# Designs tried in a protein design chat: VHH binders against Formin-H (forH). Part 14

Target 1, 361 residues: Formin-H (forH), of Dictyostelium discoideum (Social amoeba) (q54n00r34to394)
Amino acid sequence: VSLNEIIDLDREFELLLDKLAIEDPIKRKQMQSLPDISKRTLLEQNKADIYRTVKHKGPIESFADVKSVISSINTKHVPIDIIKTLRIHLNTADRDWIQSFLDNDGVQPILNILKRLERNKNRKRKEHSILQWECTRCIAALMKIKIGMEYIASFPQTTNLMVLCLDTPLIKAKTLVLELLAAIAVTDRGHGAVLTSMIYHKEVKKEITRYFNLVQSLKIEKNAEYLTTCMSFINCIISSPSDLPSRIEIRKAFLNLKILKYIENLRADYNEDKNLLTQLDVFEEELSTDEQLNSQQGTQIGIEDLFSQISSRVTGTPSQQELITLMTHFQRMSSSNLGLGVWTLYNALANQLEDELKIHP
Short names: E, the ipSAE of ESMFold2; O, the ipSAE of OpenDDE; V2, 0.75 times the mean of E and O plus 0.25 times the DockQ between their complexes.

## First folded at step 1 (VHH)

Design s12 (framework vhh_sonelokimab_d1; at its last look DockQ between E and O 0.01; V2 from the best seeds 0.00; counts 0 for: pae E 14.5 > 2, off the site)
Fold by ESMFold2-Fast, scan of step 1:
Structure s12 (fold): chain B 361 residues (1-361), chain A 124 residues (1-124)
Amino acid sequence: as target 1 above (361 residues)
Amino acid sequence: DVQLVESGGGLVQPGGSLRLSCAASGFTFSSYAVGWFRQAPGKEREFIGAISGSGGSTYYAVSEKGRFTISRDNSKNTLYLQMNSLRPEDTAVYYCATDRLYGWSHLTDEYDYWGQGTLVTVSS
């Protein structure tokens, strides 16, 4: 059984309700609205016989012929039951079957379903979000095995269509998409694919800038599990690169979108949610650490070094005496009791003068 | 607005070679898969091949493998189709196509942006 398993929680929970003979529509709806952690707890307490009630449902009668399976999902109108049957099979299929599925372009029909759903998103169908959910679960099942994860990470078209599901109204579906994208982003090849997919997302969704809708969701969404997963995804794409310049550049996009203000608001609104608070802490601690490292690596030189460079360029020129006079003014300023405010004012004036003189280093 | 313009079509003798170009504008070319299709008089549009945005992956119709090669130059926003060992039955109008969502498909109805086409005639 492969590490990094994603549990098919909703289906197993539905089967649990059936096994417990909970037929009252009101009670069933109340139980289906429980948080995922509560559903997992109930499944754990009632373990061992749930799988015996699972039937492979749909027109796929045999999984021996991979091409026949692919043909069954490679149609204009794919029934939801076929995708559910495929998803169940992908969770249990051996490596050789999955390799054959990948080699015969079995992922392409799943992606085509996601593409059709995006093209037809203005046609409100009850099954729309459920098809996005089931297709995303098929991708999740493939990612449980190394060959599937490597395939998904190597073909950016897969992550491109996954990111389009991020505006789905089904909170569990977009939460799963972010979880899978985070897993892809921590791989070397997959990190680049995910970054490219977010550019693609910007173009298709007509965002003002990359990550705009993602960051805006931190204000709009009120689901703690989603918010935790969203922050985890953001942390993964920023911190995955081993080199400091890459992390600074990626993080800059989020800082420019005022993510720090959203983090402050989330701390106030979710002050007892340990998982979310941990992800918020990670973002701020990584930022602080990288700012310290950036300072230490000499992207900002010290006072003595700056003066040495200026002095070297000016000594022996007609400007030398003017520099001495300017430094004398700074000496008097440094001896004043006016403090930080005077230096800040001087810097503001210097910035304005540089703009007027068109000095752009 | 997405714009695709094919060029390079013409008359070639059987067994000859021809290279078609497709110039793209109005979208981030390197982020989208693009494909080649053809349509002979009185026939439906037929898929030839597609290439991923990065150029790292290519997909060909089984009948065209070995004779046709698809490539792209993202610095020039241009897609290419190299056609070798041409036959009279290759006579068709050749189109390049993309979809803002997914250009990598064997299904003609999955593409929403098409060029005007370039005519290739294979005749003695």
Scores: ipSAE 0.005, ipTM 0.309, lowest interface PAE 12.5, mean pLDDT 78
Fold by OpenDDE, look of step 2:
Structure s12 (fold): chain B 361 residues (1-361), chain A 124 residues (1-124)
Amino acid sequence: as target 1 above (361 residues)
Amino acid sequence: DVQLVESGGGLVQPGGSLRLSCAASGFTFSSYAVGWFRQAPGKEREFIGAISGSGGSTYYAVSEKGRFTISRDNSKNTLYLQMNSLRPEDTAVYYCATDRLYGWSHLTDEYDYWGQGTLVTVSS
């Protein structure tokens, strides 16, 4: 890779960060420290202009009380009651008012509150979580109508701040955020935005890997509604792309995080929860479907990928030990005097097993 | 002020049944999940189960599933715990709790408000 290519990548990535409205210097630095592969991935995901710059400014055409609320949100410390009032109005306002609200950057004060709360997160106050939740509810109210949804989906800062709210202790808020992100993810422009924001989340929250905290929540959290919503979100981000390779790639990240193990556990623990089970079924069915499709297309799966897939399926199950035994056997036999003959024999056995499976599906 | 008051405790023979009640006041009862805990002498407080605000969802500790049933009447601001097939090991002080933030939890430290408890003694 030529120096010029590197310089170009860095420049493009900076522009992307600007586009994504990542303004915090610390966060920017973290993003800038990403591996080149990650940068390229983000750039690729954002090749399509998935974000719109909203530059509409004008006088706020609203009720005096609502105007006062917005002004208060923007200029001073905002008590929770003000945000609640805004929420109520957003839920009842007509389209024209919502449009005016959006045109006058009405979302920004909400985002500023979220930003502030995130910065002060070390001061985990229950009150802050409630305020954060109310802000999220305002966003939810906006997303109920098409123009609001489009705005939110096209405003990079919004999705970035939303994903950061996933670590809130308020279960209702976590659930809501996931619901909203799922809704955004199924929109034409929103899928890329959500994926980008999840990468952002990884960096800001210092996750080991993308989606790590999300997948871990499947292990740690006990709230069935939340778990259902979590799985729904995962299903949405995996299944939204029409392109098979894209789905496979996204899913691979989850598989690598051993999501199948957690799914198995959830099935066992929540065997009476129809909603959760439905989402679990969707995950597994789509996995199976895509694997079949992939096999039909003759895509050569690398050995490492195959192993990863197998490992992810068997880890934590009784089959794990059996796999280890087989792998150990392979290792031993690979150096035997049989040479290539050993693999021929293994393949013969595999074919026999496949034939048996056809007879006994 | 949030208040939770447990009642219904008493002496029961092994194999018997008991229904506990928790009367709630000082908050919008239907808006919050509520749960049951118990603490045996010399043991840590343990989660029994919880019910969502609407009553649409119930959650139980694995050990208590099928034996205990949690329900609520939001019109009466009351939480219930139906205990069947009681055992001596079920002897404990039973507590109701609520939390306004977490929805429900199996962790004691995530609940903000607790009742005073009601004693259940299972003995022959």
Scores: ipSAE 0.000, ipTM 0.224, lowest interface PAE 13.6, mean pLDDT 82
Fold by ESMFold2, look of step 2:
Structure s12 (fold): chain B 361 residues (1-361), chain A 124 residues (1-124)
Amino acid sequence: as target 1 above (361 residues)
Amino acid sequence: DVQLVESGGGLVQPGGSLRLSCAASGFTFSSYAVGWFRQAPGKEREFIGAISGSGGSTYYAVSEKGRFTISRDNSKNTLYLQMNSLRPEDTAVYYCATDRLYGWSHLTDEYDYWGQGTLVTVSS
């Protein structure tokens, strides 16, 4: 037997011990001391989907009792059936039960499951995706009630862990995550959390730029419901701010990723899908509307545009050298540690000069 | 290179009080939730409580609520645990911990960074 086979056996046996809920350190040491042939025999006898069926510590007394439910999911390995039962209960529980669940930090064990799945080497396995999906459905159930929605939107760990689930191969889970993030993004408290979660996704998943994987999915995925939901989410995060500069800044990230080319391709490929076409229209119409608004508010000119205007008036005239001299002063002082004070002084001197010229034209 | 260093442990009489400190370095302390754990002789590490990065929220194990207070001073990169009404069963090595994915957990294997611990002994 090879060293890799020995390492794999020990790792698989650790997973079996977790499945059997053997948490006592003395008992775990005793079982890890078993001969390799005994370990292999136990693994073969328990060859069912081991990830989906793991015993938990302690008895389950009632799924109606809040603390009992939370205890049942506060283990290292939570059986999928327990999460499915929780999801069903969250969808049918009254407001007082949900309030108690939130007050006792019931969301945290669900997030801890998502965190453990993210740390696991085999995150893309089918059973991991199904567990991610069921955890996301629990969060969705909480978000159907206002107190749950406000709790989830105010807790950045939730959006950070949800956004990491976008890498799942399960299209239903991807679609649900985007629906939930869009719902969070339309709230004042939640919009910033969603934008920040996309930066977190870039950092954890080593994306080239923020939103890269999201935009690439518009080419890769073929499910029309997903594509519609993805475009709806993008439209939602762009349009939610009431101020024009914020909308322009967010949209610029997508334009830099060439989203307009992806939209063109989607129009061609899905030319009869009214729901998707509507979302594509919203993106382009809001872009056009905001561009018109931006041009109509044309008293706020960017520094590069202003410089270009000044340069074009002066280049080739006797004033050109004086402009160059002035700009070298600005360049020298731009690295000054005097900060805003330097520019305030320059402005004061310029104002005095302009006042003087009005008196003595 | 993240470092957490606990201090303030020692011998105390039953009913006494003790304040533990955890000095943090090598990361942006104010961005991370940090937690306290303890390990009594022959037992697993046990969650005591945690505090959010901003310090606005604290979380306690049900059994420890009311006797222990967790606080942080982000200007000094220091986490504190105030323990009152100490009993012999509080005798343990006390650890502070944090993790890269932001958030707290009562489970020890969800933390990547641990201090070396400080011993608290409660006896007559």
Scores: ipSAE 0.000, ipTM 0.275, lowest interface PAE 14.5, mean pLDDT 79
ESMFold2 (binder alone), look of step 2: mean pLDDT 80; pTM 0.819

Design s13 (framework vhh_sonelokimab_d1)
Fold by ESMFold2-Fast, scan of step 1:
Structure s13 (fold): chain B 361 residues (1-361), chain A 123 residues (1-123)
Amino acid sequence: as target 1 above (361 residues)
Amino acid sequence: DVQLVESGGGLVQPGGSLRLSCAASGFTFSTYAVGWFRQAPGKEREFIGAISWSGGSTYYAVSEKGRFTISRDNSKNTLYLQMNSLRPEDTAVYYCAARSLYDTFNPSAYDYWGQGTLVTVSS
């Protein structure tokens, strides 16, 4: 987004606030503080809401026939303009029309387009990215109503194809995908679908581990709205399960990818971005609370979890080499027929040192 | 089965104080960010304040900072709004809401809503 585009957006948004008769200085300031993507969404939403309240005055649209609409998008070469027209209609259509669309497998042609775009994964053209964006917006429009959200949450096929958009160069498209996936993940049925889709993403994109590309984007991307949305998505998938063991397991994957170091860097780079800082705070506060709950429930922290915590805090510091040296000593001990007594001796020495330094973690 | 139930609304004189409560059930309250909104007759629903899942971060509409205080008790699954120095223009139906961790200022970003409690500030 260029400076001229930012200036144009702010001016258009001011005009929207005037049109909606939002004269309260407090409400205006709150809305002016929204991320650019939220402002663009509200501008589009306002156009959709106007359309919903005005009866069609022109000729009868082909949209009266749901099956004809589905047939028009179920072709090998769908023009972008047809998908844009569908997106506008999905934002204004009544519940009965949307129900008919879902019942007649109207989502499947949209998924087929996304699947065909992935088959050409070596081609990253602007038109390709725009088509992904418009298809994603159609899914977003469906998710605005309960029946659409329930449909999408019930079929992992949909989320599987949505996650493939996360590697697109179009920032607004992958930001929207993360917003939608987060909304799906907070539903009981959708959480499992989203986690399964991230496994699918790993396989298709040949990631070393699940979430690798997602976490790496926290270092690569410099768009504050994207970074905030990415952290929000991560927080949603970790926190949605009501049971502690599930949250610990999901969070472990991110801790193993050194997310705490990236959070530290983001705090330094975006020290005045309240929305991003909030999501960083949520991640760290949830980690601390779950560690405390784990202790209260008599669950002993495992060796791998403990090492992950130490490693994430020590990696990249002057203490890293000392940790490697300590681990080398422990490796030697573990490779021998040494009894419990030598491990007990090390613990006694550590306790004595901590007491002298007044350290109790 | 998710429920948010507001209580504590009523008639209060200008300059008075009132404390609203919101009791949550059917979800893990301690993992959700929650907030307060209000809607006066003939006006749009407006944001009052929000609190993070842990209670460590709070966000207020500029006009409400200093007069209103949001807090939560995760052990009781309850959200609170302490309102001080009330004015006639504070007359509205007050709603509590739990958010999807997106946007604290957009009402459509909140997943669960209570039915509201009426606050009337009049002599």
Scores: ipSAE 0.000, ipTM 0.173, lowest interface PAE 17.6, mean pLDDT 76

Design s14 (framework vhh_sonelokimab_d1)
Fold by ESMFold2-Fast, scan of step 1:
Structure s14 (fold): chain B 361 residues (1-361), chain A 122 residues (1-122)
Amino acid sequence: as target 1 above (361 residues)
Amino acid sequence: DVQLVESGGGLVQPGGSLRLSCAASGRTFSSYDVGWFRQAPGKEREFIGAISYSGGSTYYAVSEKGRFTISRDNSKNTLYLQMNSLRPEDTAVYYCAAGWTYSKLPSDYDYWGQGTLVTVSS
């Protein structure tokens, strides 16, 4: 490597840190001390601003008018080449162009394409998968800048349509979707959106429980990069909440789907894959840590904690409606002036029933 | 699956022109977006340009500045790179690559040729 090449690398990397708004002196020093190959890798990943079309032959010849670009993708039948050209442009566009794109509802046509693809998923399967992949990459390009990430995290329909893309046979697209959802899930606003979107996924795909298809993919898929990304996504949605009860509740859904057995099998099948093994270790170590913490905090059980435990066992079962009916009776009792005596009577009846059914503590 | 083989490399004087070809095996080549990359000794792979599966869209790196033109003939399963006004700094091994979508990033391409050496020297 020449001195001119070293000087160019250091200068380009400094410019990258400026573009990423890395102003903390300690973090800048740490990043500037990275090996040259690592710096070149980061520059390659972030070369969106330095690569531009010099010659462009395609359905979109000019990006000067944002509204014209949006109109070109806001049709019932959008050619794949238009979306590919848009994706390239989104990776190189400046902040002002992206802001204008977001302000003029440029994301909605992309979501409309994904929604139409879901309705027609058994038609033109190869073209369908490629168009779905390109739309997902447009979303990825928008998420590379802060304003795009904030917009996508705050726009509830986006995560709903992204989770539907998990049904794709194209492993690269499935992997990218999980990476994007994980990135959204670690944001303050995005975590709730992702959890709600997984409920939506269950409803649309008619899963027996939330996360069923996701967990089954750990058994079915043989691609190590996908498996690592899938475990990373699961770990992100579980660990993002700072409060212990939320983490326990989310993790319980996965434990009920026998994820620990799949993790055991993955350790056996991928014993030398360091990245995958790390994600498997994270799941089990966080489970152990939270169980210890729960044991330390669990000297008294509150009403909300008890209800959360009951709800997690009953939701999605035929008993859910009976629980709702029972809670409705309790709501009426809580609103009455009858006081302690009625609650005591209910407890006496419950004790008698438990004895008859031989439900022992 | 697709296999790619580059040809047409060689020695050329500064200011000269070369046309590189990339021959693909298999009936699936017309389904892939394809691109050209180059790598000089001791440097990382550099993007030159890409063309969509249909030939309807092309994408070029700024460093090209109109000197290079990409084309494809799906009936012949062949990709071309026309290089004009060649300079000593264009000396590199030239690779063709195929993938699900065209991109400036080498990691976005699944299939790669062995490369063909282009030397621009007097």
Scores: ipSAE 0.006, ipTM 0.393, lowest interface PAE 9.6, mean pLDDT 79

Design s15 (framework vhh_sonelokimab_d1)
Fold by ESMFold2-Fast, scan of step 1:
Structure s15 (fold): chain B 361 residues (1-361), chain A 121 residues (1-121)
Amino acid sequence: as target 1 above (361 residues)
Amino acid sequence: DVQLVESGGGLVQPGGSLRLSCAASGFTFSSYAVGWFRQAPGKEREFIGAISSSGGYTYYAVSEKGRFTISRDNSKNTLYLQMNSLRPEDTAVYYCAAHRWGYDSLTFDYWGQGTLVTVSS
C-alpha cells in the first residue's frame, strides 16, 4: 500500500462522515479509529447502497436466476472457480438480486463449505486455505451493502465460522477476518453476535478463557498490520456499547489477560509504527476516560451498603425467601474453586433478564 | 410506518429557482440526519447534501456548493432543498433520505419515492 493510498483512504472516510452529517466529536473519533479495511467496507457499503437502491435492468444472464446460482454452490464438492465467480458477482449485483440471494438461503452453502473445511482442516491444506479465503471474501462482498451487513450481524452462525478462521497460518486471511469482525462489532446487532462468536471460539478451540488466543497473538505475531488490526478489533468490541457498565465488563476480560503488559511491549518494539501506536493509545485513553466517568458516578457503593438497601426493601415481603435462596447460592459459590467465571455468568444472565423485563438504571 | 414524501418538483426554465420539500412521518424526524440525492436519466444516483439532526451542521457535494441550500424545520417534520441558477443538467428525480447515527451501517436508512425536476425551455 502506498502512502498516497493511505492518505486517500483517510480523506475519503472523513468526507463520508461529513457527507452523512455526523457532527458528534466522540462518534467521529470512534469511527476514525477503525481499521483500514473496515473503513473501506463502510465506504463501499455507502457507495453500493446508493447505487443499488434504484431499480436496474437486472443481473447479467449467467446470474439471472438466483436459485440456480445457489444450487451451483450447494454441492459437496464446490470448485474454487465457482466461488471466485460468485465473489465477483456479489461485488457488483444489485440490491434486489442480493436480497433474493439472502432470502433463498444463499449464505448457507458458503457456511457449509467453511464447516467442512474446519472438520477436515488436516486434509488438502493448499486447496483448503484458498477455498477458505474465497469464502471469506464472499462474506466481505455481502458486507459491502446494508442488507448483507444486517443479515450477517443478525445471525451469529456466520460470525461463528468467521472466528474459526482466526487459527489460519495465512496472516492476510487472519487480518481480513478481524477487520470484518470489527466492522460487524460496531453495529448494534453485530456487537452481540461477535461477543457470542468469541464464546463459541473458546469452546471449539478449548481456550482457558474467552479472548485468550487473540491476546496471545499480540505477543506471538510479528506483523505490524495484523497487530494494528487486532488492537483495533479489541477496541471496537470494548467501545461499541454506549453504556459505561458494558464497556467496563468487556474491558475487564482483557485486563485480566494482562493486555496492558503486551501493550507496553508493543510500544517498545514498534515505536515508529503510527497506526499501531494510535490503536494502543485508543485502548489506554478509553480506559482512562471510563475510569474517570466511573469515579464521577458519586459515592462508591460497597457490598454491605448494597445488601442493606436490598434487605430494607425486601424484608417483610414475599420476596424475602427468594432473596435468602439467592444468597444461599452465592454462599455456595463463594466457598467453591469455580472462580470468577461463575460470577460473570450470573451477571450475564441478570443483564439478559433485565433487558427482557425492560429494567434500566 | 416510516414515510418520506418529496414534493415541489416540476418544469422550470434554465436560470430559474425551485424549492423542494420532504415531509417525514412515522419516525422521530428530529433524531435523524437527512439529505438529498438525485438521479438523472442514464446516470448514477448522486449525493447533493445533508443536514444534521439539530440543523447545526450541513455538508454539500463540491459541485453543488453555492447553488443549492439544504435546511430543515423539525417543528414541521420537513426537509427543504433550495435550488438556484438551475441548468438542464440538473434534470433528475430528486430523493430525500434519512440516516441516524448509531452502531448501524453508514448508509441512509429511509428513502422517499422521489420527485421529478425538469429544467427545459
Scores: ipSAE 0.013, ipTM 0.551, lowest interface PAE 8.2, mean pLDDT 79

Design s16 (framework vhh_sonelokimab_d1)
Fold by ESMFold2-Fast, scan of step 1:
Structure s16 (fold): chain B 361 residues (1-361), chain A 122 residues (1-122)
Amino acid sequence: as target 1 above (361 residues)
Amino acid sequence: DVQLVESGGGLVQPGGSLRLSCAASGFTFSDYYVGWFRQAPGKEREFIGAISGSGGSTYYAVSEKGRFTISRDNSKNTLYLQMNSLRPEDTAVYYCAAPRYSTEWLDSYEYWGQGTLVTVSS
């Protein structure tokens, strides 16, 4: 088992330096500045020295028969090592094996484990978080191939159970769940499933409103990778619809939760994190662009509606000729580079005339 | 709370055999990798072996391969270490241990028993 996959890399590497008796502050600082891949390599090298003799007789003895594999995980009390062995196999199995696994409802036992963990959850039992992590990684392995992604995106019950994993204390597990949900949300069928799953999350977790816990995590969590992934997920669910009204509706939920205040705080706290800052910029830029588009479309619709109402009341009356003359003056104004000031002047004059005629709302 | 209690230690002659037991409580024993370690006075703690929750996978330190066998009985929540061909250098306090998480068995053992003393001498 790789500890790098289930605990914080920097913390584990710090423990490795202690284990190797590297006490020189200069050397320790140099080693701590190594790239993540170098740190992972050193950790794996040192772990191998402990377990040089391995005799493996896994709980799943053969992967030749897909139905047998599914049967071995379709029990009321599935050991964690069985799920870990399955996860490793799913990452290496060929397309035909995975297709057979999906066709024989191999995902359902994994979902049943997640359902049982949620029903009987106990935050004090660390094994629950690890089972949740390994089950999520099985789903991730399936999503690496097109048929698996299509399967996951087509069944909302899968994303429903994935969103419940967002409560895990394991930052890496939360990050993975959000990465997977973002990938699903980009697909046509998957976007609706993810939005529906966030409603399910609200109901199960007794949230005040949808996305409440997600947005609060932007204040609570101090892991830059998680924060970047969380913002990326939010940006994906907002920007995925091609139509403006859908984007505005989804974004409104986040704006009502005061996300702009948290974005401001994140900019201050993570001012040198390029990846996070990019996601914050994306949110604010798309908000600005959509507000401009909404203003343009709303104004155009409003003008047409107002004109329709005026026209219906004036058509066939002596005032029709005067309206045509007024519209001709406005057409000439709109064709010139006179700008906002002239329109403002006409509005001021109209207000004065309305006051004299006692025409008020 | 996690509790591990070792038993079976004692005085044994060189070439003899001994079986240690570890009674586990406070966690779902059958889901956890559990292992054996030993520590002689003035030396650092040494890994002996580990066994998966199902008992299907076993792992041993190179120095102990073939002489020691780790096993478990999940119905009794008990871990065993069978020690054969014992030598004076096997004299140590033997500990059973469980990792912080059920899958973190490589070097993240956090829960330890009080230990049982094994003395190999004539």
Scores: ipSAE 0.000, ipTM 0.157, lowest interface PAE 17.5, mean pLDDT 76

## First folded at step 4 (VHH)

Design a01 (framework vhh_etentamig_d1)
Fold by ESMFold2-Fast, scan of step 4:
Structure a01 (fold): chain B 361 residues (1-361), chain A 122 residues (1-122)
Amino acid sequence: as target 1 above (361 residues)
Amino acid sequence: EVQLLESGGGLVQPGGSLRLSCAASGFTFSDYAMSWVRQAPGKGPEWVSGISWSGGRTYYADSVKGRFTISRDNSKNTLYLQMNSLRAEDTAVYYCAKYDSKGYLSEYFQHRGQGTLVTVSS
């Protein structure tokens, strides 16, 4: 038996244990210690059971017909077992099947479930959290494939609904959401989508400032794995931009929320947690490095750097169209024989508007 | 390098229909989200519609929602805009644009002397 075949077996068996809701670490380890023959037998029995469940219990009749699968989850009330079955399939489906799923708007029903759960969050709390968890795992499965990651990173609709799940009492769901958002934030277009989604979170949750609830969770939550993932996410969104001004601006939001005080408290409370301490060190080391670089840069900020900052903040938001229109005005000005006076006039008008709106640099 | 060639424009009566095409070359078409942008005579450019790299997600300006349909054929490297119930205010030069990984509509800003003219008049 090849090593790759053994690794694939172990991965599939982990998914089976998840399907069976075996979360007890002792029982999971006991089952994972079964001989390969026993594991293969259980997986084959489970494959037949999934097929029978789809055909006999759920409206999903066949995984061969992508449109049928999408129709089965595109209902006002979707049983959790159907979402679990979908999650398992998404983790094992080939690229062509996933491509067809994305092309036929298979993600939208999952997003509709998350949207409905946000509207009804005061009802059936336990069922609500479990369904958020399963939907988030479906998104995670899609993100394991390049085409799925690119789909999610291209449009903030998915990340907007993912960030709303951060209010769930289910710690494992919060942790997974932050892990997925961090992975999205390190992609070329995904960083802008994640930053936009945190603005959306602020508006929906009525936060005074973006990231307020996220930073408060560093004080409230007592789960080391969550705290490590939360700090990792914060580090990812700050450090993903290659340009210094973007990193300084994003970090400033966290510094203004007194994150350094919470980092000090976490060091005291979790003094032996190597993984958490590493993420705390990363935050402080990047801050120190960027402050030194900022002090050394007597050079003027370039046009490309400034535009990169603006684009990352508005891409995927309703403001994107207004930015395109504004840039087009500038493009026309740059292609004419208009002199310095027109640019200074625009600057004077912008300064006046900023003063009226109380926007401070 | 990157080339986008629009076609399908023409003169139509109010209430008529047209289908625009954009032939893309010089890049992996299936990896990029695409957009339609129009510019009416004497007006600034207006974003009309967008489509994800796979075709699974479509977006429309309020002015065209319910009347226009954006689609793509990744096997043919072609973007389409089906325009129904055309109005006089839809008269414009229509441009095809590529979204890059930095969020720029870079190809749109390079389309001088290109595009396809749509004239809606009696």
Scores: ipSAE 0.000, ipTM 0.111, lowest interface PAE 21.3, mean pLDDT 76

